# VH-VL binders against Interferon-induced very large GTPase 1 (GVINP1): the designs that were tried, part 42

Target 1, 242 residues: Interferon-induced very large GTPase 1 (GVINP1), of Homo sapiens (Human) (q7z2y8r1479to1720)
Amino acid sequence: DKRLFVLSILGLQSSGKSTVLNALFGLQFTVSAGKCTQGAYMQLLKVEETFTEELGFDFVLAVDTEGLRAPEHSNKSKDRDNELVTFVIGLANLTLINIFGENPSEMQDILQIVVQAFLRMKQVKIFPSCLFVHQNVGEATATDQTMDGRRRLEQKLDEMAAIAAEQEQCLDVTCFSDVIRFDVNTHVYYFAHLWDGNPPMAPPNPRYSHNVQQLKSRILMTATQESRGNIMKISDVKSRVQ
Key: E = the ipSAE of ESMFold2; O = the ipSAE of OpenDDE; V2 = 0.75 times the mean of E and O plus 0.25 times the DockQ between their complexes.

## First folded at step 20 (VH-VL; framework fv_telazorlimab)

Design j6 (from j0 with light chain S30R W93Y; at its last look DockQ between E and O 0.18; V2 from the best seeds 0.00; counts 0 for: pae E 11.0 > 2, placed apart)
Fold by OpenDDE, look of step 20:
Structure j6 (fold): chain C 242 residues (1-242), chain A 121 residues (1-121), chain B 106 residues (1-106)
Amino acid sequence: as target 1 above (242 residues)
Amino acid sequence: QVTLKESGPALVKPTQTLTLTCSFSGFSLSTSGVGVGWIRQPPGKALEWIAHIYWDDDKYYNTALKTRLTISKDTSKNQVVLTMTNMDPVDTATYYCARDYYWGLWAFDIWGQGTLVTVSS
Amino acid sequence: EIVLTQSPATLSLSPGERATLSCRASQSVRYLAWYQQKPGQAPRPWIYYASKRATGIPARFSGSGSGTDYTLTISSLEPEDFAVYYCQQYSDYPYTFGQGTKVEIK
């Protein structure tokens, strides 16, 4: 019965979720424009034996998910969307919330459902972690936009938390940090463009690689911390999904 | 305070087109998650969902009535408009507009008072 | 579409009695709401997400159920509780309502 750290990713369709996962761990999730991820895809990564003691787990389960608001699903469905998000968050020790671009609307479309899901988990005494990945952030705007962006994100998350709290009739929740442990300064990662220019002629952006390494370090840190408390066993996965 | 109010003709002749307007205050259709739906109720009968529009201009129609329905919004005016073509006496009903929020647990949380539309020669 | 069937069509009871209203869905739903409607008035949200009372709704009202079977219970009827109650699913489009249960005074 091996120890398992579960990492999942959520985001809108075509937001670059699979690309992030692939870059993090050298995975081979399908990233082709023609094939969108349907449902949930899982890859099991074996941790080298020399590191298992230090990390506290034997495997990483990476979960790539269907993007929210997938074109294949033309109709809005609370049931479908909430089921997917709840499943992905509930299954994982850590969920990456992937946001692409600077369009505030895209951000808004995912935050409420995510916040709601975390609140539901809290109610059932499941306490997963999350990190936000904001992709395709320009260099010139990165520093100034990041501070303001963080502030705005935090504000938005707090608003969403308040709404969720009201709906869930949770009187003890007033902000997002009441839902889960969250610091906008340490739990939000801004990613540069994958390419320096326009593909296919553009070279890879070194900054993207650096961003990936930073995120990876954070993920491993989180995983190590989780392993010290309540490490999931492979045999527990079934029960966790239920 | 959130309010919705339906307006339109009280009387429509058969085969004519009904145009109803839902005017609302206290919220905006520019807000993510916000939607407005139309529900009708024939006298002494059950509620029937008709159409729905969201902040992102996503539209949904009752399957049986779809060919006759058009829903649109004017965010700047805080209005939603419903058109229904080829009206028939069977379409006589009180028509309601109501607000919903796609995110979270809520259904229709605020309703207008409704407007009675009678289809008669 | 998801068909909601409410039962009974009419429930005749006296004040102080317990009322049990049923709403059955043709397929599993997660998002079910109840509305109260009195004559000449618009429907009022009463229960949402199967079991959550809307703001101001008395504790004598309770919603329960999952999957295809849902219930609205009034533990002890008050005179103001006599009305028509509709269930609605909003899990998937098209949204659908039940045919309603009329709670009337015996």
Scores: ipSAE 0.568, ipTM 0.848, lowest interface PAE 1.0, mean pLDDT 91
Fold by ESMFold2, look of step 20:
Structure j6 (fold): chain C 242 residues (1-242), chain A 121 residues (1-121), chain B 106 residues (1-106)
Amino acid sequence: as target 1 above (242 residues)
Amino acid sequence: QVTLKESGPALVKPTQTLTLTCSFSGFSLSTSGVGVGWIRQPPGKALEWIAHIYWDDDKYYNTALKTRLTISKDTSKNQVVLTMTNMDPVDTATYYCARDYYWGLWAFDIWGQGTLVTVSS
Amino acid sequence: EIVLTQSPATLSLSPGERATLSCRASQSVRYLAWYQQKPGQAPRPWIYYASKRATGIPARFSGSGSGTDYTLTISSLEPEDFAVYYCQQYSDYPYTFGQGTKVEIK
């Protein structure tokens, strides 16, 4: 009955992710049901009535990767949990890859999981979209926002796609664009972040608010493009996860 | 710069309780996916993982040692505390704390220098 | 519990030779790392996710394998490469280490 857009969020810091998520959705969405992202695994957001027909969906399910961990007292497997995160990404219409800070090792490793997830989705002919977000980057990272910085990221993604293709024995994959539709110039966003709370413990940085609005516009544009072909009804989501 | 440092007694008598503190800087346990683990190495022997705690307070213990171990954290002080009860001479080892990241591909990427704990009467 | 068995226990080789270290897991894993350790020092991250070199690790080191069989290869040994190498799985708790392979000068 009701149409659901699934947004997966993979990232490094829950407070930063939920702050951006709340800012993104507090302007055009009303929380109709769901739990706070802090200490919660997902949020269900209702699209305001005036936007439902334009967007092509009625609800957004925001899935935080933190909410997919097994309970402490269950047998825990990192391999199993990261594979489950991978499958949730494959279910999603759009995956937002949130990288907090400038640590190259953290960025590289999370990119590898994402690339492998998308390669596996390609093998079963599921084609999710992605956006990359670097939060809390300093002014010293201006080169990461230039054409040279974007080209370096694209080269890294291509290397990871080739590695994943070797591990998954996929001969037809040599670069990241073979795995998913990706344009490094339009799918990568950089934020300078002085805001350190959730909800804000301090007022939003004006640069942060502008960057959030740009990202929000891109997410909604992507969601509109995907709604023309791939939005699932709420009833279908549970059966697909199984 | 990311650093971890182990502190605690160098000498413990059999049956006593060992308390080790891992003090770290350059990262926070409030960051999603971040964890701190404890690994020990008896002199001249292989590494043995013993306990782990993550940012969400999820905890894991070596199965053979589970009943003797308690791990906890104080995120505001950037500390992880390991308590091991009923120490025995076989527990003599260098104890390391190390950082990992659950959501990424990393193993333990930053290690402390280690602290030798000797158990003898 | 996943048991990692490293072989050989000791590799006695000369500088310039190729070293091949094996790590076999008792069940399939996806997350496997290698560490280098020299006497009196903490282990150092070397290879993670089976094949990715940690920052600053020379290209002569390569990791490969999947499932239960993993290999660390040093294409041409340098004097600084003589050390003990441990593999570690981080797929399932409890995390486990292999017993180590000592690479020593002949």
Scores: ipSAE 0.005, ipTM 0.502, lowest interface PAE 11.0, mean pLDDT 71
ESMFold2 (binder alone), look of step 20: mean pLDDT 92; pTM 0.932

Design j7 (from j0 with heavy chain L105F; at its last look DockQ between E and O 0.57; V2 from the best seeds 0.00; counts 0 for: pae E 6.4 > 2)
Fold by OpenDDE, look of step 20:
Structure j7 (fold): chain C 242 residues (1-242), chain A 121 residues (1-121), chain B 106 residues (1-106)
Amino acid sequence: as target 1 above (242 residues)
Amino acid sequence: QVTLKESGPALVKPTQTLTLTCSFSGFSLSTSGVGVGWIRQPPGKALEWIAHIYWDDDKYYNTALKTRLTISKDTSKNQVVLTMTNMDPVDTATYYCARDYYWGFWAFDIWGQGTLVTVSS
Amino acid sequence: EIVLTQSPATLSLSPGERATLSCRASQSVSYLAWYQQKPGQAPRPWIYYASKRATGIPARFSGSGSGTDYTLTISSLEPEDFAVYYCQQYSDWPYTFGQGTKVEIK
């Protein structure tokens, strides 16, 4: 019975979720423009035996998901999106919330459902972690935009938490940090463009690689911390999904 | 406090177009997840969903009534407008607008008081 | 569309009695709500997501069910509970309502 760390990713359709996962762990999730991820795809990564003791787990289960509010589905499916988000967050020790671009609307579309899902998990005494990945952030605006961006994100998350609290009749929740342990300064990662210019002629952006490494380090840190408490066994995966 | 109020003509002639306005306060259609739906109820009969609009301008219509329906929103005025063409006496009903929220598990959580529309020559 | 069938059409009971209302869906649904409606009034949300009571709803009301079969139960009827109850699915478009169950005083 091997120990398992489960990492999942959520985000809007075509937001580059699979690309992030692939870059993090050298995975081979399908990133082709023509085929959108449907449902949830899982890859099991074996941890080198020499590191299993230090890390506290034997495998990483990476879960790639269908994008939320997928245009392929002609109808907004409250059922589908809520089910997917609940499943993915409930299954994972850590969920990456992927946001693409600087469009505020895209951010808003995902925050509420995510916050609500975490609140539901809290109610059933499941305490997963999350990290935000904000992709395609320009270099010139990165420093100033990041501080303001973080502030705005925190504010939005708090607003969403209040709404969720009302809906779920949770009187003890007033902000997002009441839902899960969260610090906007340490739990939000801004990614540069994948390419330096326009593909296919553009070279890879070195900054993106650096961003990936930073995120990876954080993920491993989180995984190690989780393993010290309630490490999931492969045999427990079925029970957690139910 | 969240409120919705329906307004429009109480009497419509057959074949004419009905225009109903839902005015609301206490929330905004600019907020992610917010939606407004129209539901009608003929006298002494069951509820029937008619149309729905979300914050992102996504629209849904009753299949049987789709060709006759147009729903729109004016976020700045906190209004949703429903138009229904070719009205018939069978369309006589109390028309309600109600708020929903796309995220989470809520259904229609706040309703207007409704407005009676009678279709008669 | 998903058809919701409520039963019985009318339920005649006395105060203090237990009421059981059924809502059956033609297809499996995950999101089912119940509304209470009194004469001359708009429907009021009563139960959502099959079993969650809306704000202010007394504990004597309970919702249960999954898949295609759902139930609203009133453990002990109070005079104010006599009304028409509608079920609604919001799992898939188009949203649909049941035909209603009238709970009336015997």
Scores: ipSAE 0.396, ipTM 0.794, lowest interface PAE 1.4, mean pLDDT 90
Fold by ESMFold2, look of step 20:
Structure j7 (fold): chain C 242 residues (1-242), chain A 121 residues (1-121), chain B 106 residues (1-106)
Amino acid sequence: as target 1 above (242 residues)
Amino acid sequence: QVTLKESGPALVKPTQTLTLTCSFSGFSLSTSGVGVGWIRQPPGKALEWIAHIYWDDDKYYNTALKTRLTISKDTSKNQVVLTMTNMDPVDTATYYCARDYYWGFWAFDIWGQGTLVTVSS
Amino acid sequence: EIVLTQSPATLSLSPGERATLSCRASQSVSYLAWYQQKPGQAPRPWIYYASKRATGIPARFSGSGSGTDYTLTISSLEPEDFAVYYCQQYSDWPYTFGQGTKVEIK
């Protein structure tokens, strides 16, 4: 009966995921208590009844991970890490890939995880969408350098798609756009610092609020596009998380 | 296009240290998820995994052999090196290196031809 | 450490017959692969993730199973299928192999 849009957040540990999530979901929604399952936090957000027909779903399930390849892990097991990756990517209608700051090593790990997971989903005919979120970048980087950053990201994604295609024996994949529908200009968002200066005397950073609004609008647009074909019943979600 | 090749001595004496090199091409150990493992097979017997190294320098060893093994990599040379101390005639085997991928569903997808190491006095 | 037990040790069959190879794990695993090996050659990847065929592996080969019980089936044996088949788990360290099942011509 009830329709659910699943939003997952993937990122390395300690990458400002909670800041963006709180900004997106702390407003205009009725929030249920979250549940934790093996390094993933789930929070059910009820869409107000007056908007359910417009949006095409009744609930949003926000799924947040604690992290992948976290430093505190002493013995990585393929079952545990692959289960987390599969859970986050395979459950969601839309996955946010969260990168905090400008760390190149974190970007490389996230990119490979994203590319591999989406290629695997393509092979089982699950087609989730993704958006990239770079948090807490400098104002100059967020404005003046994003064109160059977008070009490098696109090139890197294409290179990683080719590698992943070899690994998954998917001969018809040569670039990232063969894996999922992706446009580096519309699917990558850069976030500046939350404040213009040091609290408590600093005003809220207006660039941050505007970027959050644009990201929210894009998430809702994606959810509306998916509502006719890929939205699950709540009972189906329960079976997936077990 | 993707290849791995084992190199090292064909004959070692008991108590000596064996050093094997896996040289590979067509992929890089700098790629997230990529790893190289070592597997041995005594003549006429089953396969035995012995050691593994990943792109982030995480290492894993067969429990029974751990005190005798050291694995390392040189990413710029596309090489993985395995050192095994205190060789014994029971260690006579063909030694293979093979590629692994941590993020994927694959097991060892590409294998070297193998190199026979005989331990005798 | 997870022990894989393959059965039978030897399977003697004629071309055209159906072959069924068993691999049992001492603990539940999710990641299991099969390899084919002929004398003097390195093992060849055959089946991964219990049921997915490697590139170029004929459809007469199928893998199935979950948990502790896994099966490799050859629906109709061809002359090139007579070899030793090994199962391997890669769910937990250390990675382990079964002892092999030799499929030979009767």
Scores: ipSAE 0.051, ipTM 0.598, lowest interface PAE 6.4, mean pLDDT 74
ESMFold2 (binder alone), look of step 20: mean pLDDT 93; pTM 0.941

## First folded at step 21 (VH-VL; framework fv_telazorlimab)

Design k1 (from i8 with light chain S30R R53K; at its last look DockQ between E and O 0.55; V2 from the best seeds 0.00; counts 0 for: pae E 9.9 > 2)
Fold by ESMFold2, look of step 21:
Order: structure tokens, then sequence, then C-alpha cells
Structure k1 (fold): chain C 242 residues (1-242), chain A 121 residues (1-121), chain B 106 residues (1-106)
């Protein structure tokens, strides 16, 4: 059997998940098949043969959700959102949480969704790996701003964990670190704007390419660690999805 | 610590408009996932959900009552307001407001005490 | 909309007996809750997510089921358990309640 690393991408429908996925998996992988099930789109990516021994897996299954509740969606359903979250997290070796731009209300919504999802995983004693991807940050070049942004994110996550714990009556949860292992300095990645100006006359933003390489390196490192401990065969993934 | 309380008229004449206010404390409707719903219960009968509003102003109405209902919120006052037009004696019921949390596993986790609204001449 | 049918409508039992209340949905649901209501009072949250007990609910109560068939069980009735119990689905709009099962003293 070939070895499979499952990467899930969770975010709102308008969050630019496709841009991140395309940037991460462009020329290093070939797409074998795609399928949409229960509001998720799956792409099977074949690792080029020259890299399979270095990486420790032969395929990547990228699972991209249609999107969780977007602010513009008027037909929200608790079943749909909870089924998608359960499917995505239950399937994945690593989950990327995708946040687009600087919109405070949209950021608040996605953070609340993810905190609630991880609290549910804690209740069933699953402790998943995750990374936060913050795209198109309006000004993300200053070290002080990035440090302030990380501190504000951690504060928001802690506040939301406390709110979620109150709603679920989980008295042993007071902050986000009670829900999952999380280090805001190593688990949060920022993507600059795609271009250094207004397309089509602007060149590609060089910070965007660097940020993509950083994220790819962290994903591959996580996948290598998983392949030494618990990477799955394709047959095992079918069983897990059911 | 978390409480909700319904207020409004106890008596309404047929064809009049009913306005009910749900005042709450201990939580905010600015918090993602938080919602307030209205449920009514005619004397001796079953519970009936009638309207709902979430923190993002998304709104839902009971299909049979939709044309008569308007729900709104005032987050700064911690209030949700329900308006029901063209009242009829069959609308006589105890009206409850209750909190839910869309992202959680709970249904309505905190209820108000209810207010009886009687519709008669 | 999803119709919830509770059975029996009335369950007449003595203290110490086992009570079994059924809630059947017209189509599969993911989220189902139970409420207890006594005369003149608001409904009280009892069971959520089919089987999880609200804070302070006695151990003699248990919820079970999935899909279309759900059950609330009281292993040994106490005097304070005589009430009306409603099931509610909160999976899809509109949210709906069952018509209630009255548990009364024989």
Amino acid sequence: as target 1 above (242 residues)
Amino acid sequence: QVTLKESGPALVKPTQTLTLTCSFSGFSLSTSGVGVGWIRQPPGKALEWIAHIYWDDDKYYNTALKTRLTISKDTSKNQVVLTMTNMDPVDTATYYCARDYYWGLWAFDIWGQGTLVTVSS
Amino acid sequence: EIVLTQSPATLSLSPGERATLSCRASQSVRYLAWYQQKPGQAPRPWIYDASKKATGIPARFSGSGSGTDYTLTISSLEPEDFAVYYCQQYSDWPYTFGQGTKVEIK
C-alpha cells in the first residue's frame, strides 16, 4: 500500500483557501483525482518519486471544505457545520485554519468556530495538530506588529475558549491551552498580499513566496514526524472516513 | 448569573400588534455563536418554536407565522424584541425567550420564566 | 420540517418503576434534546446531544438513540420525576418539538 498524509483546510467560504492550496501544491505534486463529499472537496496529490523517501509518504490527500458558516450565508445549518468539522478533523493528520484579511468580525467568527471544534475534540479525547494561516494581512512586515498580532490572537483564543467552556459547562477549561497544545509563536503563519501592488500591473509579492515556503516546510516537517509515528495507508483512510 | 426575562402586555385585543422584549444579562449577543429564540406554549398544549436571531443578525421564523413576525436585537441594551401582528385568540400562549449557542452541543440552555399573553375582546 | 412523534402520550407509573419514553423523527437528525416541564414552570434543559445530561440531572436519567429513534429512560422513578417531557431537534430549521409525554402517578 502507498503511504498517505492527510492535510485538511478549514475556513470560511470566502477565505482564499484555494489560493493557499494552489500555492502550496503547484509544481511539486501532480493531482490524481478530486471528489466532493458532504461539502468537502478532496484532491489526491502524488508526491514526485524523487521525494518519496525523503518525505516518508507517497501521497497527500488535501481536504478543502466548501466553507464553514460565512457571514453572508443565510441558510446556516448546525448539522452541516458540525458534520464538516468532524469529517475534516477526524480525517486529518494536520488541519490548517485559514483566516483571510483583517476583517475583525470575520476573524471573530472563524476563531469561535475553531475553538468550539477543538473543544469538541478534547471531549472525545482527540488532540489534533493544527496550524493557523492568516492571509492577506494588510500590514504584516513589522516584527512588532507580528508580535502584537500573535499576542492578540492568543488573547482572543483564550477568551473564546472561556466562552465555549461556559456554554458547554466544561469547568476544566479556562483558556485555549486547556483545549489543545498551542504555541502562538510556532503555530501561526502570516501571508502577505499576493502582489506588491494592484494587479495586473504589479509583480508577485516576494514576501508571499517566502511565507509559502515557510508554511510548506512546516507542513512537510509535521508530515515527516507523523510518518515515523502513525502515517496511514490508503486502506486505513477509507476505514477512518466511515 | 445568566438570566433572561420576557416583558410585554398580558392582554391584547384581536387584530392588535404584540411587542415582546427579552432582556438578558450575563452574556452578550455580540459573541459569535450566541442566539436568542422565542418559543410559545398555548395553555395545556405543546411547545412551539416561533422565531430566532443570532449574533450576526441572521434570523429565522416559523413558516406558518413568518408573515406576522419580526425579530430584532439591540446589543447595547442586551435586548431582543419580537413583534407579532394581527393577534388572534389562538395566539394566546405563554411566550418564552431562551438562549442557544450555535457552535456548541446544546439546544436552548437557559430559559426565561415566560410571560402569558391572552388575546381576547 | 422534521416531525417528532413522542410515545406514549401518557405514561402512568408508580414511584420506583422504570420509565421509557420514545421520540421518533420523520427523518434522521443529528442533534436531539430533552426538556422536563412541570405545571406553571418553564421547560428545564435535561438531556442534550441525545445522551449528555445537563448539570445537576440525576443519574437515574439517561438518553440514548440516533438517527430517527431516541429514548429517555428513568431507571427508578422518584416523586419529583412526574412531569411532561419534550424532545426537540435542533439539527435543521425550523427547530421542532415533540408533542410531549406526560409521566404521571398511577
Scores: ipSAE 0.006, ipTM 0.538, lowest interface PAE 9.9, mean pLDDT 74
Fold by OpenDDE, look of step 21:
Structure k1 (fold): chain C 242 residues (1-242), chain A 121 residues (1-121), chain B 106 residues (1-106)
Amino acid sequence: as target 1 above (242 residues)
Amino acid sequence: QVTLKESGPALVKPTQTLTLTCSFSGFSLSTSGVGVGWIRQPPGKALEWIAHIYWDDDKYYNTALKTRLTISKDTSKNQVVLTMTNMDPVDTATYYCARDYYWGLWAFDIWGQGTLVTVSS
Amino acid sequence: EIVLTQSPATLSLSPGERATLSCRASQSVRYLAWYQQKPGQAPRPWIYDASKKATGIPARFSGSGSGTDYTLTISSLEPEDFAVYYCQQYSDWPYTFGQGTKVEIK
């Protein structure tokens, strides 16, 4: 019975989810424009034997998901997106929340559904972790903008948490950190543009690579910590999927 | 305080077009997840969902009434407008507008008081 | 569309008695709400997400159910509880309501 670390990613359609996941682990999820991932796609990555003892797990299960609010599914029924997000978050040890751009509306959409899902998990005593990946952050965004961005994100998360708490009738939840362990300073990663300029002539942005490495390091750290407490076995994952 | 109020004609002649306005306060249709729906209730009968509009201008209509319905919003005025063409006496009902939130667990959480629309010659 | 069937159509009971209202869906629904309506008034949200009480709803009310079968229970009827109760699904479009159950005084 092999040990698994399950990593999932959520975000709006065409937000670059698969690209981030691919960059992190050299995976080959479909990133082509116009092809919408339907449902959830999983790739099993074997950890080298030399690292299994250090990391505490034998495999990484990477879960790519279809974009939320996909145009192909224009039906704003509460069921589909909520089910997907709940499933993916419930399945994973760590979920990457991918945010692209600075559109407040888009951000709010993702935050609400994510917060709700985590609150539901808490209610059933499932305590997954999350990291936020904010992509397409301009180089010119001064450290001040990032700080302001973090503050805004935290505020929004807290607002969503309060709403979710009211809906779920959870009196003990007043902020997002009451839902899950979260620090806006350490759990949010800002990614530069993938390209230094405009493709196809633009070279790859070294900063993006650096950002990916930082995120990867954090993911592995989280995975190692998780393995010390509640490592999932393959059998556990099977049970959760069913 | 969140409030919704329906306004429009109390009397409509058959074949005419009904235009109802839902004016609301305490919230905005610019807020993600916010929606406004219309529900009607003939005298002594059950509730019937008619139409719905969300912050992103996504619209939904009752299937049976779809060809007769148009819903729109004016975010700046905090108003939602419903038009229903070719009115018939069978369309006589109290018409309600209510707030919905796409995210989370809530249904229609706040309702207007309703406006009675009578279709008669 | 998802058809909601409420039963019974009319429930005649005395104050203090237990009331059980049923709402059955033609297919499985995840999100179900109950509304209370008194004569001449707009419907009032009563239960949402099948079992969660709206703000200010007395403890004597409870909602339960999943899938296609849902129940609203009043443990001990108070005079103010006599009204029409509607169930609604908001899982899928079009939103649909039940035909209502009238709880009346015997």
Scores: ipSAE 0.280, ipTM 0.770, lowest interface PAE 1.8, mean pLDDT 90
ESMFold2 (binder alone), look of step 21: mean pLDDT 92; pTM 0.942

